VHH binders against Pyridoxal reductase, chloroplastic (PLR1). Designs and how they scored, part 18

Target 1, 350 residues: Pyridoxal reductase, chloroplastic (PLR1), of Arabidopsis thaliana (Mouse-ear cress) (q56y42)
Amino acid sequence: CSNNTSNITTFKPLKLPLFWPWQKVKMGPLSVSPMGFGTWAWGNQLLWGYQTSMDDQLQQAFELALENGINLFDTADSYGTGRLNGQSERLLGKFIKESQGLKGKQNEVVVATKFAAYPWRLTSGQFVNACRASLDRLQIDQLGIGQLHWSTASYAPLQELVLWDGLVQMYEKGLVRAVGVSNYGPQQLVKIHDYLKTRGVPLCSAQVQFSLLSMGKEQLEIKSICDELGIRLISYSPLGLGMLTGKYSSSKLPTGPRSLLFRQILPGLEPLLLALSEIAKKRGKTMPQVAINWCICKGTVPIPGIKSVRHVEDNLGALGWKLTNDEQLQLEYAAKESPKSMIQNIFQTR
Short names: E, the ipSAE of ESMFold2; O, the ipSAE of OpenDDE; V2, 0.75 times the mean of E and O plus 0.25 times the DockQ between their complexes.

## First folded at step 6 (VHH; framework vhh_7z1x_3)

Design o4 (from f13 with Y101F Y108W; at its last look DockQ between E and O 0.47; V2 from the best seeds 0.00; counts 0 for: pae E 4.3 > 2)
Fold by ESMFold2, look of step 6:
Structure o4 (fold): chain B 350 residues (1-350), chain A 122 residues (1-122)
Amino acid sequence: as target 1 above (350 residues)
Amino acid sequence: QVQLVETGGGLVQPGGSLRLSCTASGFTFSNYAMHWVRQAPGKGLEWLSGISGSGGSTSYADSVKGRFTISRDNAKNTLYLQMNSLQPDDTAVYFCARDTFSWGFEDWFDYWGQGTQVTVSS
């Protein structure tokens, strides 16, 4: 559990794997914090209630994350509702540019964005142009990770090969340091890994819904493939859109469209929510911190969302400690006993 | 391909009622939860109500609960919003939207109608 080198003239202290932010993990050629932050809420008026009056608080939250050693931020070219399409990337770029803590060090932030497989993205050149548009919104010269947002294999297999070549071209042109995929199932993940490997392009990450609400056979198979092939799994929605927070019940639903989903799923989560609550109380932690820590214990890099300074403060509390193996097993057993789980993204392939 | 067409908007006096319809085509309507969203002049989008694919579960924003009723007729591929006790603040373009699990490029909703104008004026 320690890394130690010693000799008669020197002695190095033991290193403990407690998920501190400075204990970076490998993601292909990149070194990232053991937790990142998702920016889906940045510009999302309908689900997350975004208003431009929140921008100062979002900037403060971004700075707090940086000050605490977080260097991975995930966004997408489609993030932002309605006329705010692309707003998440614009805000992230603004915050990076304006950060005093990053002055002269902007390249130490690992920006991961995703390019939607829109039906008009039909050539590799068009996909490269989507990457250039993201770089323009972000006001940076190079992405850490350029990700294909989902596979088109089940409905447009010829488009998919073109988009894969687009990822290769993004890398060869120096627009990204590495590439990744999102919402890829086990079969397509192996296929794109082989495709990119023969072309010398590092597939560094696979991003899927992975949580105590989303750890079925297919998600575990994806995790196993990632481990075997040296791909880092990025866990999105680690809190099940808020269902794992303990904040809601059948009589206390969130505002907005999530309320319909929560009404259908929350009643089936009692064993899991009780186990989360019990462990959180025992450890002096919050239920979100336990759920996020579990994702880290599984060897994934979770990307909980941020909307406020308080959310960042709470999520940072998922770091610096580790669930025991018994606690992990208790949570997993309780999740299996819960009759409901989060449905997968319908674009997740085989 | 997928189409959502809203009808039933118009001008109404305060305290009045109006029923909006949204006709769906190009997909299996009963497989999808459906929602109503509005945009008032100079304001952002506001979610109003949602209904499960079967129609067995509904949810409402606090601003409209008790005044608005969402319903659907799966045999006619039609979503409805009954709006009662309308106030000037309800003036907006009203959209129907199809729910799906998030794709990151259309957020919670992947397809929208063009909207129908509702104006509440004395």
Scores: ipSAE 0.335, ipTM 0.744, lowest interface PAE 4.3, mean pLDDT 87
Fold by OpenDDE, look of step 6:
Structure o4 (fold): chain B 350 residues (1-350), chain A 122 residues (1-122)
Amino acid sequence: as target 1 above (350 residues)
Amino acid sequence: QVQLVETGGGLVQPGGSLRLSCTASGFTFSNYAMHWVRQAPGKGLEWLSGISGSGGSTSYADSVKGRFTISRDNAKNTLYLQMNSLQPDDTAVYFCARDTFSWGFEDWFDYWGQGTQVTVSS
């Protein structure tokens, strides 16, 4: 009596991906997920309350992101407080190296780092060395995107030209797959694009503060220029440092220095927060998911910050659907009725 | 040149009080929010309190709420921290820091003092 144990192959229902391969976004030569993650909180003790005891949790968050198809991670050489300077890059590099899912596929992860325009970086060679230092911290041979963190045009125009040459050199040396910029205004964005073009280097990305709290005339103009020039806009702070999450109110402020900022802005955000809440309820989504989805609907790649598995889980829910045009307009109208906008980066050029 | 100088630290018994001062120079003091931060031995930086440029808005960490009071005198370019009911866990170097996020800087603080030592011990 041969007991034919019918191996009932329990068909694990194929979990549908959060997004399809054809929904990946082109960023120069790179293909990235419709959403990335920012790692500003990694190593930041004062603003985000980083502790080394959180490293395991951050690693779990990173793995969960990868498992769900996220391949864009934004960092900077300036992230980390005090002695923890560069900690974000170190952690990201460690997580990439230790990831079992990435064995032989490390190149599928797009690391986008930003190089600070520090006053002591006065030569193109020094700027290239900054790139090498980031590679060393990340323990990788090549960056996905090397980004100038801000423009010096407003206060040190000669330095800016040297930094631009530095971007060209790091590209030519193969230290980066693509180059990008952050905190560039419309006019300066065109200038660097044209310069890089003359040097045979394509500008692949522009990173700016872009959210329902930061959608002014300048942001719209930057988006228009990006679309015209074939530059992908990366939207940082899509949640307004947490103001758009629904977690905070005038009576419930965050801990840390953000509390001062929130006291100034939150009392005027009631119409926007209500609109976010209403749409979230109708869609069976969270307020953060709606706010992030709005950035996607506007044709940007948002990079919300993550510091936990819960954050990743919530943010992933922003994918696989789209706000209607009417919902977008409702949110935008509510945002315009708010008397106070988010503070803009002072290095943001015109 | 921007300078911040902290004073008023020292040795105090548990339950005691201290008043820290931070004197600012080299910038328009009233245009900037100011903060107090501390660092205990072997620990990271901890934010304690912040005050708006005008002094009309204040904020505190839960660890010091009800015990510490931040204030400023813009005419004297001075930031204060009144610390009451001090505990051994309050032993740290205390720093005043200028808020740059109010101006859109990502690093939040650009200038720090040298710090003043506060030791709470029996």
Scores: ipSAE 0.428, ipTM 0.770, lowest interface PAE 1.1, mean pLDDT 91
ESMFold2 (binder alone), look of step 6: mean pLDDT 85; pTM 0.860

Design o5 (from f13 with S52T S57T; at its last look DockQ between E and O 0.53; V2 from the best seeds 0.00; counts 0 for: pae E 2.3 > 2)
Fold by ESMFold2, look of step 6:
Structure o5 (fold): chain B 350 residues (1-350), chain A 122 residues (1-122)
Amino acid sequence: as target 1 above (350 residues)
Amino acid sequence: QVQLVETGGGLVQPGGSLRLSCTASGFTFSNYAMHWVRQAPGKGLEWLSGITGSGGTTSYADSVKGRFTISRDNAKNTLYLQMNSLQPDDTAVYFCARDTYSWGFEDYFDYWGQGTQVTVSS
């Protein structure tokens, strides 16, 4: 017994997955990782400082996510500033095509893109062509999820019906495996669900701003409707544009336009930031990991952004564990103590 | 239809001052945060300053703090940028922009003015 340690051979530990395959979540006909990644920063020069010199790091970040079992990547045909219009989709497509780990398996990545409700998209055929353009930029034959980026109900209700028909046609033509919506409020979410159901098209996902800073009555109502109708809620901005990271304070604001938002909200957020910090320390995790894990615990699929390998490494640590119910309530109480919450997207409907 | 129209640009000497105006129409001006952004020749966009819908909170880029002042007059649907101590590297087209509160669009701002040229030269 006493000689046991002297007689063993050192073994290389097996690399265990961050989550097991049975922990994937259902989105209509799709099975997705419990967290995805968003690509908004890919081509966004003004807010996120994108430069093409960053592409190699972004590719490494993509590979790291893929190697760790992430299969959901969210993009949009509108992502990319100015001449870089569509750049996010082009980069994602490039990374999928060039990935050696995906050779022959490119269809195992669930690409979710969004089609902007631009005022010149006035026929369902034009909306279908937007999907074909996205497939071309992505260099793939079929999307996992084709999403209408926002509702036009509040300003162009006739356009919206045309765009809904476009989603139906995308599905019927096999261009997408499933359809979804983004920035839909409770009333419009029920309406599009009913519209699609009568046409045999399952609405698999609804993507809205959902986080410890965006969990008000309307967002909770959206979540409840999703649960009732079998729609998976995708949480965007789970870190509140960085407000939930602990990186910033009233004396250390981000550069750029986010600083105005941070000046409005960050004062008085200390109860929430303290609760995040305390739980993170107790669990041996980071504050972003706790905030993202909270979204997962609520039954949503968060899509934090990819900006660097370091960010992906950190965000992956949100997987493989769950906050207790008491920890979730602690965070929610601390969030309610904050005098302000995130400002909602102007295109989110009722 | 949302419209933003900048005025007040021009040629000034180093050390001079200008006041830019941005007149808004087609939306409830006081409900939106507004921003000033510039683009110098051959460079990308640079955010300068933002102000909340009420005017109660402002923020500035480090490059213009202490020299530029953002303000608004909601009764006149007008955004202002007072620019003092102008230097040659302030030469740019200056745009006003409407904040979308957007987290999923290509840009943080959905509507821009046409821009007004500011040239600082001896």
Scores: ipSAE 0.501, ipTM 0.835, lowest interface PAE 2.3, mean pLDDT 88
Fold by OpenDDE, look of step 6:
Structure o5 (fold): chain B 350 residues (1-350), chain A 122 residues (1-122)
Amino acid sequence: as target 1 above (350 residues)
Amino acid sequence: QVQLVETGGGLVQPGGSLRLSCTASGFTFSNYAMHWVRQAPGKGLEWLSGITGSGGTTSYADSVKGRFTISRDNAKNTLYLQMNSLQPDDTAVYFCARDTYSWGFEDYFDYWGQGTQVTVSS
């Protein structure tokens, strides 16, 4: 009696991807997921309450992101509080190295780091050395995107030219696959683009604060310029540091220094929060998912911050669907009715 | 040059009170929100309180709410922290810090004082 154990191949239902390969976004020579993740909270004790005991949870969050096709991770050499300076890059590098899913495919992860325009970085060589230091912390041979964190044009124009040359040099040396900028206004964005072009280096990305709380004339102009020049706009703080999550109100404030900011901005945001909530309910989505999806609908790549598996799970729900034009207009109208907008980066040039 | 100098720390018994001062120079003090932060031995930095440039809005950590009061005198370029009902767990170095996020900087604090030691012991 040959017991033919019928190997019932339990057809694990093929979990549909959150997005298709053709929905990947071009960023210069790179192909990235429609959404990335920011790692600002990694190593930030004061604003985000980072503790080293959270590292395992952060690693799980990173792995979950990878498993779901996210390949863009934004960091900076300045992330980390005090003695933990550079901690975000160290953790990201560790997670990449230890990831079983990335064995032999580490190059598929696009690490986008930002180099701070510190006053002591006065030569192009010093700026290249900053890039090398980031590579050392990340324990990788090449960055996906090297980004200038802010412009010095408004207060140190000679330094800015040196930093631009530094970007060119790191590209020429093959330390980065592409170059980008952050916190550039419309005029200065054109200037750096033109400069880099003359040096044979394409500008692939521009980061700005872009959300339902930050969608003014300047943001729209930057987006238009990016579209014209073939630059991808990365939208940081798509959730307004948590204001657009629905978790907070005038009676329920976040812990930490953000509470001071929220006390100033939350009063008067009721129309926007209501619109977000209504659309979220109608779609069977969360408010954060709607806010992130709006950034995607505007043609940007949002990089919401993550500090837990729960955050990753929620943010991933922003993918695989799109707001209608009417829903976008409803949100934008509600945002315009709000009396206060998000504080803008003071280093953002005109 | 931007400078912050904390004063007023010392040894106090449990239940006692202290008033810390932070004197600012090298910038327009009233244009910046200011914060108090502390660091206990072997612990990380802890945010305590913040106040807007005009002094119109204040915020407190739950750990100090009802006990500590932040204030400022813009004419004197000075930030204050009145600390009442002090406990041994309040033992730390206390720092004043300038808020740069109000100006859109990702680094929430750009300048710190050297700190003042507060010790609460019987």
Scores: ipSAE 0.530, ipTM 0.830, lowest interface PAE 1.0, mean pLDDT 91
ESMFold2 (binder alone), look of step 6: mean pLDDT 87; pTM 0.883

Design o6 (from f13 with S102P; at its last look DockQ between E and O 0.54; V2 from the best seeds 0.00; counts 0 for: pae E 7.3 > 2)
Fold by OpenDDE, look of step 6:
Structure o6 (fold): chain B 350 residues (1-350), chain A 122 residues (1-122)
Amino acid sequence: as target 1 above (350 residues)
Amino acid sequence: QVQLVETGGGLVQPGGSLRLSCTASGFTFSNYAMHWVRQAPGKGLEWLSGISGSGGSTSYADSVKGRFTISRDNAKNTLYLQMNSLQPDDTAVYFCARDTYPWGFEDYFDYWGQGTQVTVSS
C-alpha cells in the first residue's frame, strides 16, 4: 500500500508586487523604485531620538523595504550627531552586508549619499577623499549616486567650482555610478548641469524639499528644468518633518526641537490637513500615504525618512495607486490656502 | 564670526535654582530661534527648550517642563534658562545652540557654545 502522500503544494497566493518593473524610475544609468527611503534619523539623537538600541529595528525596517522592492536609500556623510557622525552610512553598509536577500545582488541597491560642502574641503582631491571615506563607512566599492549636499555659490563661489571638479573626478575614477546635487535653485542647477556636461559627466538627480508644504514657484521651476534636462527630481521631507502625518495638532505637538516649529506652522494647516484626511478616508489610505503619493504623481521620487518597521509598512502603502487629477488639485488648493509654508533650506540657491 | 558663550553654571544643592546665560555675537540674534541642550556624563545629547526669534513662542521637553523657563533679551543678544527645583539627574554640561530654521540646515543646530557645567549634589 504505497501511501501516495499527495504533496498538496500549498499555492502561497503570489503576493502582487507593490509596483511593476516597468514602473521603475530612470535616474541616469540607474533604475530605482518609485519611492526611496531616507536615513536621516539613523544616528540623529536630537531631532529623531536615535539610540543604538534601535539598530536591530532599523535593520528590520531595511529588510522589509528590500523585500518589497525598494532599492533606493538616501544618506549623507554628515548624518549622525556628534560622535555618531557618519552613523547612517555605517548602519546602511552593515545592513547591506548582512542582508541574506542581497547575497550576490548588492549592486541592485542604489545608495545615494550626500557630501557636505564643509569649509575645509577646499580641493577637488579632498572632496574625492570624502567620497572614499563614505565608501569605507558603507563598506562598498562603488556608490550609486554621489551628491553635492548644498551649493556654496552664495558665499564661496571658488569653493563651489572645486567641489564640482571633485564630482567629476569621483565619477571618472569610478567611485560613483552617477552624480547628483541637493538644495540647488533653478539658476544654479542649470549652471552645474552645463558644467558637468562640458566635462562629459551627466547630472542624474536633483534633490530638493518638495511636498504639499513646499510647492512654491521655485519648486515648480526646478521640476520643469529637471524635466527639460533629463534630471530626476528627488523630493526630500515629503511629510514635512511629520506635519502631514495627522499625528500632530496645535494641542498635540511632537517632542523635541520640532515642537517649536510645529507650534508656529500647524495652526494654519487645518485646510490642508482636512483635505488630506478626507482623501485618505475615501481611498482607504493614511494621510502620509496620500502625501507621499502626491509627490509621486508630480513626477518626483520621494524619500520619506524611516526609523521603524511601522514607518516602512505605512509608507509602502503609498505605492500601487495614483491620486486623480481632481484629488491633486484639491490638495494643492488647500495647500495654497494655508498661510504658512514650510521654511526653505537657506542653502538653496536661486 | 558666530560665537555663543554660556555662563551661570556651578554647584547647587537639590531643590536649588540656577540661571544660565548665553551671549551671542556675529549674527542678528533676533532672527534665529535658540535652544538649550544638555549632555550628562555617559549619556547622549538631550534637547531641553527652544524659543522663537521674537520670543513669542516657547517649547519644553517633558523632563524640564514646569521647572525650567527659557527667555531672551534681543537687545542684549542674550538667551536665558531659569532652572528651578534642580535634581541630581539635572547634572550635565548645558549648551546653547542656534536653530537652523528657517534657514533649513540638515543639522537642526549649526552653532553651539562651549557649554557650562551644572552639578546638582548634596
Scores: ipSAE 0.349, ipTM 0.740, lowest interface PAE 1.3, mean pLDDT 91
Fold by ESMFold2, look of step 6:
Structure o6 (fold): chain B 350 residues (1-350), chain A 122 residues (1-122)
Amino acid sequence: as target 1 above (350 residues)
Amino acid sequence: QVQLVETGGGLVQPGGSLRLSCTASGFTFSNYAMHWVRQAPGKGLEWLSGISGSGGSTSYADSVKGRFTISRDNAKNTLYLQMNSLQPDDTAVYFCARDTYPWGFEDYFDYWGQGTQVTVSS
């Protein structure tokens, strides 16, 4: 053939991967990957059996996440057990500092941490000092997002206003690029949004338990409010502490305190687990990947755990594709057919 | 104000038994799952057992299954751990803890007792 006009006249649009991690999503003034990673297990001796000998594996997992376009990492000043209190922040800071891919670019990682509403945090200055202590453990000058870990409105309403002023001060002092909240219900979320808006402080995120096991009326109301007010919902526990992985059954429970929870919920979960399994098989994916993809489809940013290279590789498989609308409805219907769901966090307010 | 107080620790010989108690106050005890956790000197925390708020469901770590029994008396706001066939490796401080399901920003437990020492030696 001497002339192929179909090659000259044919136009094929560029097809970009869906939920591609280098196409960031807006979170207030920040741009973040469509999935982040949570670090609650880092330093948790009780439930994960953390030992410092695991740090190199965690560092390799962190570097793999960076190489694949992930820039959001969520931690808290309370993460770490016993004498390792704060260890999650210390490890994250170490890995950021030691990363060869981030040399001179450490600010491209969005660090989100949370400040516990401990009863001794009674002044806005003490709350600002908690932020400075987090920055010291992380060895960075500024957080991406400083978050209240929970509301005190139901038991210490005067403390709550002090903590809200603490967020304002953190922002005004340049310690955080934006602020967020965790475990705020619909009514308190609107109230803090109004409070911060009148003071010129961007409320960029609301972090709640959100998953196929935690998508009841209240959680959906929180999501709707976030959409209306321009707040990004961060989904924690997107795999229901492992119940959505397909690894466990009523006859094959995890060891540790999770076994009590799994015994209560797993026997009623068969419709949802079957729907996850069917879709995973059809798409050539794993059940965790389907469950995380669903969270992203809802417009949230899930933060599954980062524990090993293998876990990061599996979780990254949730990216690059999208459930169809029919598949999303199938999962949601199956979740509603399951008689149990995860109980919302005891600190989630109204 | 939530308070948990452990009692019943002490020195026992290998093969001996102890019963630990944890008295709760400041909250509706029957609404919460409760747990026992221990920490040997210089070592990490080890979860041992948990019991549902009603007492109808229990779970145990493999290291203590068959030797330890968790129970509760909701009328007395008291959690118990019956420990049988004690070995030197059971030497630790034992804590009771209140469950905060779903687990989040603390070590799955929001309130802990001060702990009671159990020492198993000849």
Scores: ipSAE 0.042, ipTM 0.582, lowest interface PAE 7.3, mean pLDDT 86
ESMFold2 (binder alone), look of step 6: mean pLDDT 87; pTM 0.876

## First folded at step 7 (VHH; framework vhh_7z1x_3)

Design t1 (from o5 with D99L; at its last look DockQ between E and O 0.61; V2 from the best seeds 0.00; counts 0 for: pae E 7.5 > 2)
Fold by OpenDDE, look of step 7:
Structure t1 (fold): chain B 350 residues (1-350), chain A 122 residues (1-122)
Amino acid sequence: as target 1 above (350 residues)
Amino acid sequence: QVQLVETGGGLVQPGGSLRLSCTASGFTFSNYAMHWVRQAPGKGLEWLSGITGSGGTTSYADSVKGRFTISRDNAKNTLYLQMNSLQPDDTAVYFCARLTYSWGFEDYFDYWGQGTQVTVSS
């Protein structure tokens, strides 16, 4: 009696993609997932409590993101505290290199790095060298998007022009597939767009703080300009540094410098937090998922920060559905009723 | 030019007290939140306390809560840290830092002083 142990091929249920390929978002010449991930926490000891012992966890988080179709990762050459300067890029490069799923497909990952406008970067060549240094840390030949991290127009206008030329040179040299900017106001955004256009370089992205806590007149104007000019808005801090997660309250503050900020802003956010909570409950989602989904519904690409598998899992739940117009309006109304908004980046130009 | 200069560090016995000062120049002091951070030998930077520009709001790390008090005198462009009940684990270089939200989170502190050494030893 030959016991034919029927190998019950446990049909691993085909994990339906969280989003369909046609839901990818155009960002200049690139096609990206509707949501990316930010790596600001990678190497940041003071704000995010980074420790090298977390590297394995970060790698797992990265892999999970890839497995679920996320292909946009935002970083910066300035990320990393003190001696850990550049650590975010180093880690991201390592993870890309070591990823089994990316074998032969590394080009599918869009690495978007921001180059700091440091005072000592006074020539276009120095700025190009900054890009090369990022490529070295990442151990890749070409960036997806090279971004100017902030404008110097308000305090060093001559440097601004040099940095713009640096972006053009990066593009011309093939060090980056596309160029973008961060923390540009409406007027300055138009100026750099026009400049780059005259040089034959398309501006593909504008990265600004954009969330239910940061949706003022300026943000809306930037969004409108982006839509008009064919620029994709990348929304950083879509969760308001954690304030929109429901994790924190006046009695439950984060550790570190953020606690001071939270003490100032959290009081008065009750209407918004309540609206988020209600919609989340109704949808069977979390507050972060609703907040991120709102950014997507507004036509932006949010890049929430990740530092754990749990964060990735939660954020992924923001995909594959959309808030209704009524829900969006409810959230926006609640946000407007909240007396305090997120503090804007002081380097954000007008 | 923005400058921050810390003073008041020294050697103190366990259970003792010190008052650190940070004198600011080159910017409108009252417009900026100020913070104290420290670095112990062989350890990373540790945030200790922050105070808003007006002085209306303060925050503390759990490690120093109840023992340290942050304050400021905007007329004197000076930040203070009163440290009580000092312990050997408080041995570190202490820095005052200006907080800016303008730069990526890495540039949260755009300026710091040279630091002042605090040693707590019997």
Scores: ipSAE 0.047, ipTM 0.567, lowest interface PAE 2.8, mean pLDDT 88
Fold by ESMFold2, look of step 7:
Structure t1 (fold): chain B 350 residues (1-350), chain A 122 residues (1-122)
Amino acid sequence: as target 1 above (350 residues)
Amino acid sequence: QVQLVETGGGLVQPGGSLRLSCTASGFTFSNYAMHWVRQAPGKGLEWLSGITGSGGTTSYADSVKGRFTISRDNAKNTLYLQMNSLQPDDTAVYFCARLTYSWGFEDYFDYWGQGTQVTVSS
């Protein structure tokens, strides 16, 4: 009504959407976007069809993610097939270094990598050297998170203690800001937490296969322990290697080794895929966006893989909103009624 | 120690057939899905076929569907690839592979043999 204030712009407080990527979440001493991106496909010729001609597209995808508030990127020293061993880390390091959006701020990216528990990594010094090699491939001075890729407790328990000491040394030498583990089951997760706590080293994350296809009793127990101990669960394969995308059917399978797994599992997913589709349609979202949002709703940080700008655009749509509690229960019920679930990593312990 | 040994390669005329074998040792063969992959000269790896541990489910790349048949004999710890209607572009080194769907470990646990050469030429 007041004509005397025509030059004053109205201001309404900005209501930030739920899971806004610039409202970071805690991961130990780190602040990370509520979703990260996995780089497993970067250099993987056999499963994901990587060719070096794709590097420009991957770089564009990385820049788009960064521009939209994503700061967590997950890699591993084992990523890359054959002579491309370590290629994922090299590409990520290249993209970080070449990024104009990160000019002068390269350390704001949280790089999480994983160090394989190879049988020749038999001393803590060898494990620390694996971290130094990762830093060299990445061309950065410090990792956000150095992760032990899997436990050796079931087959080489003495090696495992050496690897745990290696994580301690990585932290004490300033090579990593925090440490994490991957593929640890409930019992070993508690044990390494106690080991690191008594040595003053922050265990910030546990990375396991966690999704609507991988939320069985053991995975829920891992999640519960993470919640109790203040460990952030990082959800890998949140889309079940593509099974939750709606892109495939019994008559349209992926090419490559995934087709064998899809033939075993995809026919048994009808209730879950229907529930995903129904919610996606109701919300004006895609099935991947719903599946990833569910992971975030559970308090995990999912790391879907990316191969293209289009994949990043779609996955970013998982942010900025939240499934209702009823929608979460609908998906979980449908998942439990589906007769199939994802095959668990063979190295996940008890 | 995991070992995979491929045999049965050789020279074949176009339209011919070969049967490849892969003998496995050092692991419980029936617990693992097994795969055939190939690498043509100067090319990358190409996945061809996979079979579940029980042998109950198979899958094939479009390039070989209808021409190649994967099978296994768990009592003999042996994987097979029957290749029919071979053409010159099937010329490659053929590998059997044990791959897990826990793909974060592929460089450590992607065991494949030394390969067997298949050459399709007049």
Scores: ipSAE 0.079, ipTM 0.601, lowest interface PAE 7.5, mean pLDDT 86
ESMFold2 (binder alone), look of step 7: mean pLDDT 88; pTM 0.892

